# VHH binders against c4kar8, part 65

Target 1, 263 residues: c4kar8
Amino acid sequence: MAELSTPSPASPAPLDGGRGDELEKFTLRGARQILQLLQDLITHRGLITAHTGGGHSFMTAVLKVDEERGRVVLDPSPDPQANRRALAAPRLTCVTQLDGIRIQFPLVGLGEGQDKGRPALFAPLPAEMLRLQRREFYRLQVPLAHELSCLLKAEDLARKPVEVSARVIDIGAGGVAVVVPTGAAEFVIGGTLPACRLALPDGEPIELDLEVRNLNRQTQRNGTEQLRVGLRFAALPRAADTRIQRYIFKTERALNAKARGGL

## First folded at step 23 (VHH)

Design kq16
Fold by ESMFold2, fold request of step 24:
Formats: structure tokens, C-alpha cells, sequence
Structure kq16 (fold): chain B 263 residues (1-263), chain A 125 residues (1-125)
């Protein structure tokens, strides 16, 4: 008999390791800050996704922090395989949220045993904890109906100016991802695209300098190839930031209302 | 009120045997790992043997093959069977409750929160 299951919320995935230097300013390294944040997780009974590698994870919680001995105590998984994978992993990447703040921290040197007669996992205190507000990690998936676009002022193969109208597929506080036809322009990771124009629904396009962060090819259902370009906002003016945040907020609110009331 | 009361110590000749007992009360005995440790005259404490709640055992190299730790969860009692005793085994023997134990890549850690007053074992001709 098939068990009726409620879909679990998608487990928070670790943030991309290629963004490590961008995240340093949100990283706590002070012992007092780390102990307080771990204690807050204990107090609020925060549910933690512990990633063991190879796409495997399990749910856990911080049961206690022992400041004198410099260690944390974690709830073991009821699944013995998950515990074995955790103990074999070179590091455990823990991800959770507390009051809308994303928290991520590594644990190394994991051990298994007992605390006051109960099974538990043990590790030294983490040397660092990442703490991000929602705006610092959230990327809105742009609805196709909005037809949000960005005019890229790029170069062709001969280094001649070319303008490419690119569809925006996601947007966040720090940048956009766009799609363009393959071959529409030459893009170089680390390259700067000055004076691009981001078209938002509420007014004149925003003039922005963009930096190319990643490039990925994608084939559409009809066989057409397109290039996905990840772009970072350079030196975003306050007014532009406000308009982008307002767009994200309004769109998310509208999508949430449609999901609840229509479907 | 956790209590651990050792008994069974005494004077024994080299090569002889003793069985130590530790009566436990004030906690759910079957949940805890338990241990024996000893302190010889003029020396620090030495962990002798540990038995987990699941029955797994470990021993100091100095007693391996001669001593057997065991437990009776129905009687809340920890035992140490000591065979082939040597003068070097002369010590006060303590039973202890393991507060924390864990095994990691660097080895096994044991931490104790309660122990008794001990029972003296003297091995002498």
C-alpha cells in the first residue's frame, strides 16, 4: 500500500561555493557570536538540513553547545545509513533558517556516541557561520508573462558594439540571469557590460553596469539553443535598488496570491 | 540522587581472582554506558574497562584478557571479574557513570559525571 505523503518543503541547498569571497562579509567568526547563534537555534528548535555530499542529506537539530569543551551535540538520524554517510563525510554542511535569516555552517570531525544515555552526534564548534538576510540570497523566478528584458550593450567577435535584447529569467538584489540566442554577442566571464538597460514595468529602464559571472548553454524544447548569462549589478544606485526590490516584492506577493486563491 | 556503591575488594594473592560489584540507583541504569577506573598508590587514575548500554566493551591494554566487565540491567549492577591478578593491579577501584562518550576519527572520548568512593584491591603474597 502506497503511503499518502505530504511533500516535504524543498530542503535548503548549500550556497554555491564559487561565491565564497562574496559571502565573507556575512560570515561570523567570533566565538561569542557563534555560540549565541547556536544557542538561538537550540532555543527555537530550529530544524537543520545536514548535507553529507553526493546529494544526500538528513534532518537534524542542535541539541546543546558545550562551550567549555568546544563542541556541539546534534540529533542523530533515525536512518542508520544517513548517520553512516555523515560520519564518513569529510565535512557536514548544515543549512537552516531562523526568523527569515539563512544560516549555514560546516562541521568537521563528526563523531557518534551518547549524551546522558541518549544517542547523539558530536563535533567541534564550527569555526565560522554564514548568516544572510533573505534579500542577500533570494532570486525571484520572473514570470514569462512579465516579459522582463535587459538591453545588453555588448561586443561582437570583432569587438564592435552590439545591442542584445535579453529576456530576464531571474532577478535578485545582486543581479539578474538572462537568456540570449547563441552567438548574439561574445561574453567573457569577468567582463563588464557598461550602460545596459533593465526594463522594469513601473517606469523608464534602469541604466546599469553589469559584470558577467557565468555562462551556460541551454536547448529549448523546439531545439533552439540559447545562452544563459549570469550578470552582477555593479555599483547599484539607491533608486535603482529600490525599484528592483519593489518589483520583486510585488511580483512575489502576486504569485503567492494566485497560488492560494486560484490553484 | 545518583548513587554508585562498589563492593568486593580485598586482599588476594598474585594469580588470584576477585569479582567487583557496583550497585547503581537514582537513574535509569540501562540507558548509560558504565566504567571501572582505578587509582594505584602514588599514581593518577586509569580507565580500566567500559561497557556501553548495548553491551559493547573496551579494556585498557594492561588488563585485556584478564578482566571482564559485565552488567545486569535487571539488577542495576555493574561487575568487574578480575582474574590472574598481579601486584600491579593493586589500586582503589571506582565504578563510574559515563555522561558522554563518542568515537571520532581521532579515537574514543569518555567523560564521567558520577563515581563511588571506591573499593580497595590489594594483590600481595
Amino acid sequence: as target 1 above (263 residues)
Amino acid sequence: EVQLVESGGGLVQPGGSLRLSCAASGFTFSYYAMAWYRQAPGKGRELVAVITSGGSTSYADSVKGRFTISRDNAKNTLYLQMNSLRPEDTAVYYCARVEVWYRDRSGTTYEFDYWGQGTLVTVSS
Scores: ipSAE 0.646, ipTM 0.855, lowest interface PAE 0.8, mean pLDDT 86
Fold by ESMFold2, fold request of step 24:
Formats: structure tokens, sequence, C-alpha cells
Structure kq16 (fold): chain B 263 residues (1-263), chain A 125 residues (1-125)
């Protein structure tokens, strides 16, 4: 039972399951790693938002983990309806943060009862836990004034090489989204674009390999059709990663300074 | 220290009745679910009945309708009323404290942390 004395803040939303391949590298599946992370949540009394579906959630905490019996014990909600929704849900999606690290894990097979005479919720240990630092899930919306671009080395319909300069509209640790004129090149989901060049404001362009993850056609106000291309960094060198994170950090600080100055 | 002391066992004829008692001490009795187990000669232990702190009860199929588990939280005492006794009910009966219980879609789980020395019930002519 979370100690709640004020109206609950807005619940953090679960991360989008459509990023499953991208998030796999941050997913813990080892039993020892999972037990340790759950124990860390217990030790720090981490407050957890448990999502039951239909926009409903409640605050909880991991009270104990029982390694020998393979289960976790959670604090029940003081609201009996929240507990009933949790028990009826096919899964709970638990979301929390520990020392700036976002943690998300599913619980299935939830039960209700008592632990040493005290009300509690019970579930088998999760089979996986997602652990992300902020930079690993954050996507910066690139200001138009920055004119960030990425030179794509793609192919036309005849499989001949073409180079397309694409405007970057958002950027994160795992990739970029760009826009190009429709017909500028042929993009195939799952296709690899080797040796592309990402132009950041400071320094020389970064050479990197990109993988096409999604394609969306969009029509602008003037009737022009553009293609939004979601691109994943395939193998990002450490130096390139550092430069990208520095750009995101500096830009976010600058945007926050403008927002504060406008208050 | 947690203590559970059973009493009320003895020799009875088939069709007879007995009432078992379990005196509990060393913990807040009213917070805990409690149970009776039995162990017949040459057999393993069998869960007979459970009563939660809220008074909900559960019984083994072999005793349903004949046995009644109850509790008196003011006296810290657990009871088992045993009616229509059969020779198959011959066993040592143990009082047990439930450490964990919960109900999910697959059923109810009970886990015990303390039990007493038992009281012998013999049903024969």
Amino acid sequence: as target 1 above (263 residues)
Amino acid sequence: EVQLVESGGGLVQPGGSLRLSCAASGFTFSYYAMAWYRQAPGKGRELVAVITSGGSTSYADSVKGRFTISRDNAKNTLYLQMNSLRPEDTAVYYCARVEVWYRDRSGTTYEFDYWGQGTLVTVSS
C-alpha cells in the first residue's frame, strides 16, 4: 500500500510495444538480474504505477520477492475496485523509476490474499524487465531552425545508387526520423542504408549505417506529398553516440531555458 | 515464541463426534488464517480445513459436510468439530498457522510456518 496523501499525479505511460526490436537490448531476461532489480525496488521503496488497462492504474510497491517459490508480493490498492480490476486484467504493466532509470515489467497470473496476516497481491516472477536510462527512451523533436539533415545513400526503382538529403525531424539514442520528397528514392522496411551521413551543427558529419523501420506518407498544407522515414542506427560507434547525446542534451537545455524565460 | 497446542483427541466409535481445540499464543491470532492437518498411520499429511481471518472456510472433499472449522479470536482458539466419524478419520490432527494464502484463477494456495505436536483421534469399535 503506497502512502498517498494528495491527489495522484498523472501516471507514466508504458513504453510502446511497437519498439520491441529496438528495446530488446535493454530487456533483462536472466533470473538473477531480475531478482536483483526487484530487490533494488524493495530496498529503495520504489513507487510503482500498475496499469490494468482501459486507462486505469493504481500505485503499488514490491513488498518482497520469494526466489524459492518464484513469486513477487505487491502492496494492494486501498481502493477495492482497483484491486478487482487488477485481478481481472490479463496482465499488469508495472512502470517505475529508480535513480533516473526507467523500469517496466509485466505481471501475469495475479492473485489476492495475505502474507503473514497482511493483505497482499501475488504474481509469478516476471519473465522479463525493461531497464532504460532516460537517453535510451527519449526522442528530441528537432527545432526547424537547426536544419538538421541526414544524407541517405539509397537506391532508386532501378536499383541504382542515389543520394538523398533528408531533414531530421526527431532524434534519439536509437535512431532518427526524417522526411524526404515522395519518389526521391525507394525505401524498403528492413532495408539497410550503409554509410549515410548525419550532419549535426557542431563538427563533421557522422558516418553511420541506418535500417529502415517505418514509412509513412504525409500530405503537407500545400498539397505536396512527403515520406516520413523512421531509421534505426544499426551499429553506432561510441564516438558517434557521444556526439548525438551531446547534441540532444545541449538542445534540450536550450529549449528549457527558453521555456523558463517565458514563464 | 509461536505456540500451537492441540487438545480434544481420543477414542470414539464410528458415527461419533469429537471437538478439537488449538490454543494459540505468541502472535496476533486474529490476523492469521489457520488450518487443521491430519496424518493417518502409514500415510502423508492431508490438509483437512482452513479458515481465514475473515471467516471464510475451505475443506478437503473427504470431510466436507461432516467437519466444521471455526475460531474464537477473543480466546485465540481454533476449533474442529468432527461429526459422523469414520475409521478412515483415524489420524494425528495438527493445528497450523497459515503464513501465506492467495487465490488466483488456478485456485487457492496455502503455505504454513508453524504447527503443533498434534492430538490423536482413533475411530474404532
Scores: ipSAE 0.615, ipTM 0.848, lowest interface PAE 0.9, mean pLDDT 86
Fold by OpenDDE, fold request of step 24:
Structure kq16 (fold): chain B 263 residues (1-263), chain A 125 residues (1-125)
Amino acid sequence: as target 1 above (263 residues)
Amino acid sequence: EVQLVESGGGLVQPGGSLRLSCAASGFTFSYYAMAWYRQAPGKGRELVAVITSGGSTSYADSVKGRFTISRDNAKNTLYLQMNSLRPEDTAVYYCARVEVWYRDRSGTTYEFDYWGQGTLVTVSS
């Protein structure tokens, strides 16, 4: 009778420092963003796996976020031993999923107590929250009402510089897809479009370099032909990346709220 | 509506004893930690004693060994037995419901959401 060693749930490997730059793109450090994400976890009643170290974990949930006091309230385990481990741990690693996105965040300074007559665990707000979208660069379909545009600096068939205003149809951390009129410019797969301008609703356009990754001719329902251009962010400043991620997050949240009948 | 009504205050001689009561209503009394705090004339509020829902007690150093906090959940009543009273114990004593308490490595924090009108205790010769 071979004891099926249930593989000990691998302690989430310390995010190896070398992937640090990529992880930074998915790390939320803004107080407002953190609060919002925690509130979303409350709203969705998301179950959280809290890792206490040594291969031990328990199920919990965020019960409350206290912005004024800068604390999060968690549901304690029904197992007193799990709670003791949690309180003894220097760090609690919380893992959950919201809308198919893996969320991970540390809690430090855990305490036990009571909130409105109910046993609870208390911690300061996390300093950071990691939102890991599956490797496939989730591309947000841009709502038509947002009217995102990208000014492309390209060349025409005669290799003369032309500027083309393109509608952004989807956006992700790695790039955008745009639509342009057929014949507006000549695009070469693997070619770089320097000093383009991405217009987001929240401020000044972002200047960035774009690499052409794919070209698809599309015929609209009305019979009009358009060229869909897939563009990769070739050189994205950190500040720009943050703005893009913020936009995506905000938009996704709004869309999800609408889908749930909340708007 | 949550109500806390203190009683049992009065004038007592140094070395005397007094028992305060707090009648609680409008909530499930047995679920909440309860506390006594006091305010002497011209002084700030001082937490005197706390009792958890489980019956664990904590006291200010100034009253340790002299005061006893207790509760009767069947009567929805909080008590403070005060022995060996001193002039410095003169204050208005308030019963309070603990909305939140938590204990971490730095200590224990208490937050209160309801309190009574208070009862005056005067210790004088």
Scores: ipSAE 0.813, ipTM 0.922, lowest interface PAE 0.5, mean pLDDT 89
Fold by OpenDDE, look of step 23:
Structure kq16 (fold): chain B 263 residues (1-263), chain A 125 residues (1-125)
Amino acid sequence: as target 1 above (263 residues)
Amino acid sequence: EVQLVESGGGLVQPGGSLRLSCAASGFTFSYYAMAWYRQAPGKGRELVAVITSGGSTSYADSVKGRFTISRDNAKNTLYLQMNSLRPEDTAVYYCARVEVWYRDRSGTTYEFDYWGQGTLVTVSS
């Protein structure tokens, strides 16, 4: 009777140094972004696997984020040994998933204590959070010959309302990616931009709500830095959806015809 | 409503003893760490002693070996036994509920959300 050694859950392979540039695109370092993502984990009661090293882990959750004190509060393990390992570890690697997106972040300086009569673990806010977005939807790259624009209603660093005209670089059934000048507005992942306007070639702009899903800084060939913003359609009227689908279909056909040597 | 009511303060001679009590109500007393702090005339507030829900205690160096913090969860009461009292122990003593405490490599931090009105302890010949 061969004891089927259940393969020990492979320690997440150290992120090989050569993939560093690609990972930077998915790394959040902004304080507001980090706070928002942690708050989202609280709101959705996201379960987190906390890795303490040596192949050990325990299940936890973010209970509270204290912005003023710069700390995160975690649910301790029911296993006292797991908590001891966590406190002894120089770094806790937290892994979770929110809306199908893998999230990973380190916590350092873990402490134990109590919050309002409940045992808790405490750590400083993470300096960075990795958010790996899976492309769920096919996205059409918008041809330069068929420029789309999106008027974004956002806020600046002072929370003053600003309107930013953004170029659409890709579009799909679920949303758009746009590019904006760096510093044009402040974007927070998970934040909603209400009453934006997507301009399509076939008529009047479409008014819609957009949710910020990802942020990526890009350096152009000319050395100019731009911000790529991934936006999800938060509320899309049926008529608007039909127009978007029609645009995608027509554009794809045109691109394919051109690729086949058609005029 | 959370209430903390101190009692047991008074006038005592140097070398004497006094026992302070704090009656707690309006919350599950047994779940919370509790503390005593004091404020001498013209001085700031200082932490005197802390007791966790599990019964672990911590003391300021100035009172270590002389004061004992204890709790009776059945009575919802916090105590401070003060022995070998000195004139420098003269202060208003406050009972406090610890909202948050945490211990890391740098030490232990305490945050308080409720405190009593205080009881005056005067040590004088």
Scores: ipSAE 0.800, ipTM 0.914, lowest interface PAE 0.5, mean pLDDT 90

Design kq16
Fold by OpenDDE, fold request of step 24:
Structure kq16 (fold): chain B 263 residues (1-263), chain A 125 residues (1-125)
Amino acid sequence: as target 1 above (263 residues)
Amino acid sequence: EVQLVESGGGLVQPGGSLRLSCAASGFTFSYYAMAWYRQAPGKGRELVAVITSGGSTSYADSVKGRFTISRDNAKNTLYLQMNSLRPEDTAVYYCARVEVWYRDRSGTTYEFDYWGQGTLVTVSS
C-alpha cells in the first residue's frame, strides 16, 4: 500500500513584485484601517502563518494591539527554534484569512518578551496590510484538456495589426494568463488589446478588452521559449462575467472531485 | 488586589550594606519579571535592577557590581542586596512589577503596572 505522499501545501509563492500595481488597490496603509483589521484578527482569533524565510513558518496569533505604543503582540511558537528564526529574520511575513479574505502583512523589528507574565513576541505595527479578496485574486489553473484560448488583437513590431491565438493557462474573475509564441506580437505593459475573444467550452467566444499587466518569458521543457502574458479584463460585460465565474466554479468542482477520488 | 510592600530601608554609612525586601501579593509572582527603581531627591526615577521570571538579571551601570537583585518565588519576595553604598545611592527605592518587557535589536524595554510605596535608603556619614 504505497503511502500517497500528500503533496506538501505549496509554499505561497512570494507575491512576485511585478503585480505591484494591482496589489496597491488592496493594500491598506491607513493607521486606523490597520488597527481595525488587527483588532478583527484578535476578535476572530485568527490563526496566522508567520513566514520567517527559507521556507520556514510557524503558527501564531495576534494577542494584543497597542495603539498608543504602536506595537502588536503575537503568540510565540511552542517551538523555540521557530522563535529564534523569527527573531533573526529581518522581516516576518504574516498570512491569514478573515471571512474568506486573504490577509498578508509584514512585521519588522520583532522582539521577544513577556506580557503580563506570559511569553510573547512584539513588533511595531505593520506599515501596510494586504487584503486580497479571493474572487479577485484567485486564478484557476486551466486544465490542458479544456484548451481554452484567447484570440488577441495585438500589434507586431511594425505596429501592424496581428491576431494571435493564445492558450489560456489560468483564469480568474479579473483576467487571464495566456501563452504566446515569442515574437508573435509586441505587448506593452499597460497597453490595451481591444475586442479580443475568449473561448470558453460552454458557448460562443466572449468579446472583451484586455489590458496587459505583466510579461514573463518562459522556457518550455523542450527548450522552446514562449511568452506568458498576464491580461486584465478591462471591460467585461456582466453576462461575460457570469459565464467566466460559472466556468471557474464548474472546473474547480470537477478538479476537487477528481482530487477526492470521485472521478 | 496586587500589592507590593517594600522594607529594609534605613540609614547607612558610606561603604555599608543594606538588603531591601519587597513582599508581593495578589498575583502569581513567579510569572512576572520584577524590578527595583529608585528616586533620589530632586531627580527622576531610575531603573536600578530587573530580574525576569527565569532569573535573568539586569542592572543599571551605576549599581553594577554593587547591587544584586534576587527573588524567592516560594516567599513571593523580591530582594535587593546593596553593597558598597554611596551617598549618591540615597533615594526612595521602589519595588515594581513588570507588566511588559521585550527585547529587540534596539534594546530592552520595561513597562511597569504596579509599584510599592517605597522604602527610603539614606547613605550618609
Scores: ipSAE 0.811, ipTM 0.923, lowest interface PAE 0.5, mean pLDDT 89
Fold by ESMFold2, look of step 23:
Structure kq16 (fold): chain B 263 residues (1-263), chain A 125 residues (1-125)
Amino acid sequence: as target 1 above (263 residues)
Amino acid sequence: EVQLVESGGGLVQPGGSLRLSCAASGFTFSYYAMAWYRQAPGKGRELVAVITSGGSTSYADSVKGRFTISRDNAKNTLYLQMNSLRPEDTAVYYCARVEVWYRDRSGTTYEFDYWGQGTLVTVSS
């Protein structure tokens, strides 16, 4: 397995921890369920990206599970520095995918040693594991040509109401990410933006309440500063959910047809 | 098949020295951590010393400074040099192979899968 000093574009990143309440229904906490899922990873030789924090990760695999001793044995990195970062980290966030199912789990209390004369990493069994089907974690990267937008009802620095038309850059079942010019409005993590309007191509705009989950400054190719705003749907009507999933499906099909040259 | 054969035990006066040997066969000796433990009559087993494949050592407090564990990977042999022997060192000494070891923030864990038949050390005047 190759050591990754920084996140790879081809490597899955952990799901945002600020989405914890919407992910709870997909969280396994039963010991027998956890053991079975770990055994499935062993049986299928699932490759795991282990995130140590600070943008660092390494590739690993579950080699065995010892139910009697309550521990899991992992493949160490060939890079000693990756192993040292893993041992120093308060938490190792493991991410993998098996047959279209995303699996994510924490390991704490990592140790380094040997199993039957072979180097290995050791940890107690995780207390929880996320197990998600594709639509439960998938985010479509919205083509620029679609000009998908969301009208945000926010406030400026003087706490006065402003409306900001924001370009949607990705969309999934649980929310959207948008970009706005830096300074267009004041956003507060945890804040609610009521009565926003999401414009999908084939119907009336959807009125919905959004919650700000994350903010990131970005510099565009031309040097212009923009703000990426991660927004969660705060109670999504079923009809709106259906329209969003239909948009995602049709867009994926169209993008795949373009890549294949007219399938 | 894995075999561990101890030798070098015997009768020694207090303050004396002995060198124990353990001949290993049936596995790649250089890959494994190895250990000595002992059992005095009527007592449980006591871990005496461990040496890793990389040469790091650990000792019980009762023998620290007096005993030295070492290995010769070319000869597949584990040693225990025992100096300044005391009557309480009287025991059967066993060579053992470490199946699993690991170090975490709580300390070091050792688990053994094979041991020999032992060699008797008697420290008596």
Scores: ipSAE 0.619, ipTM 0.853, lowest interface PAE 0.9, mean pLDDT 87

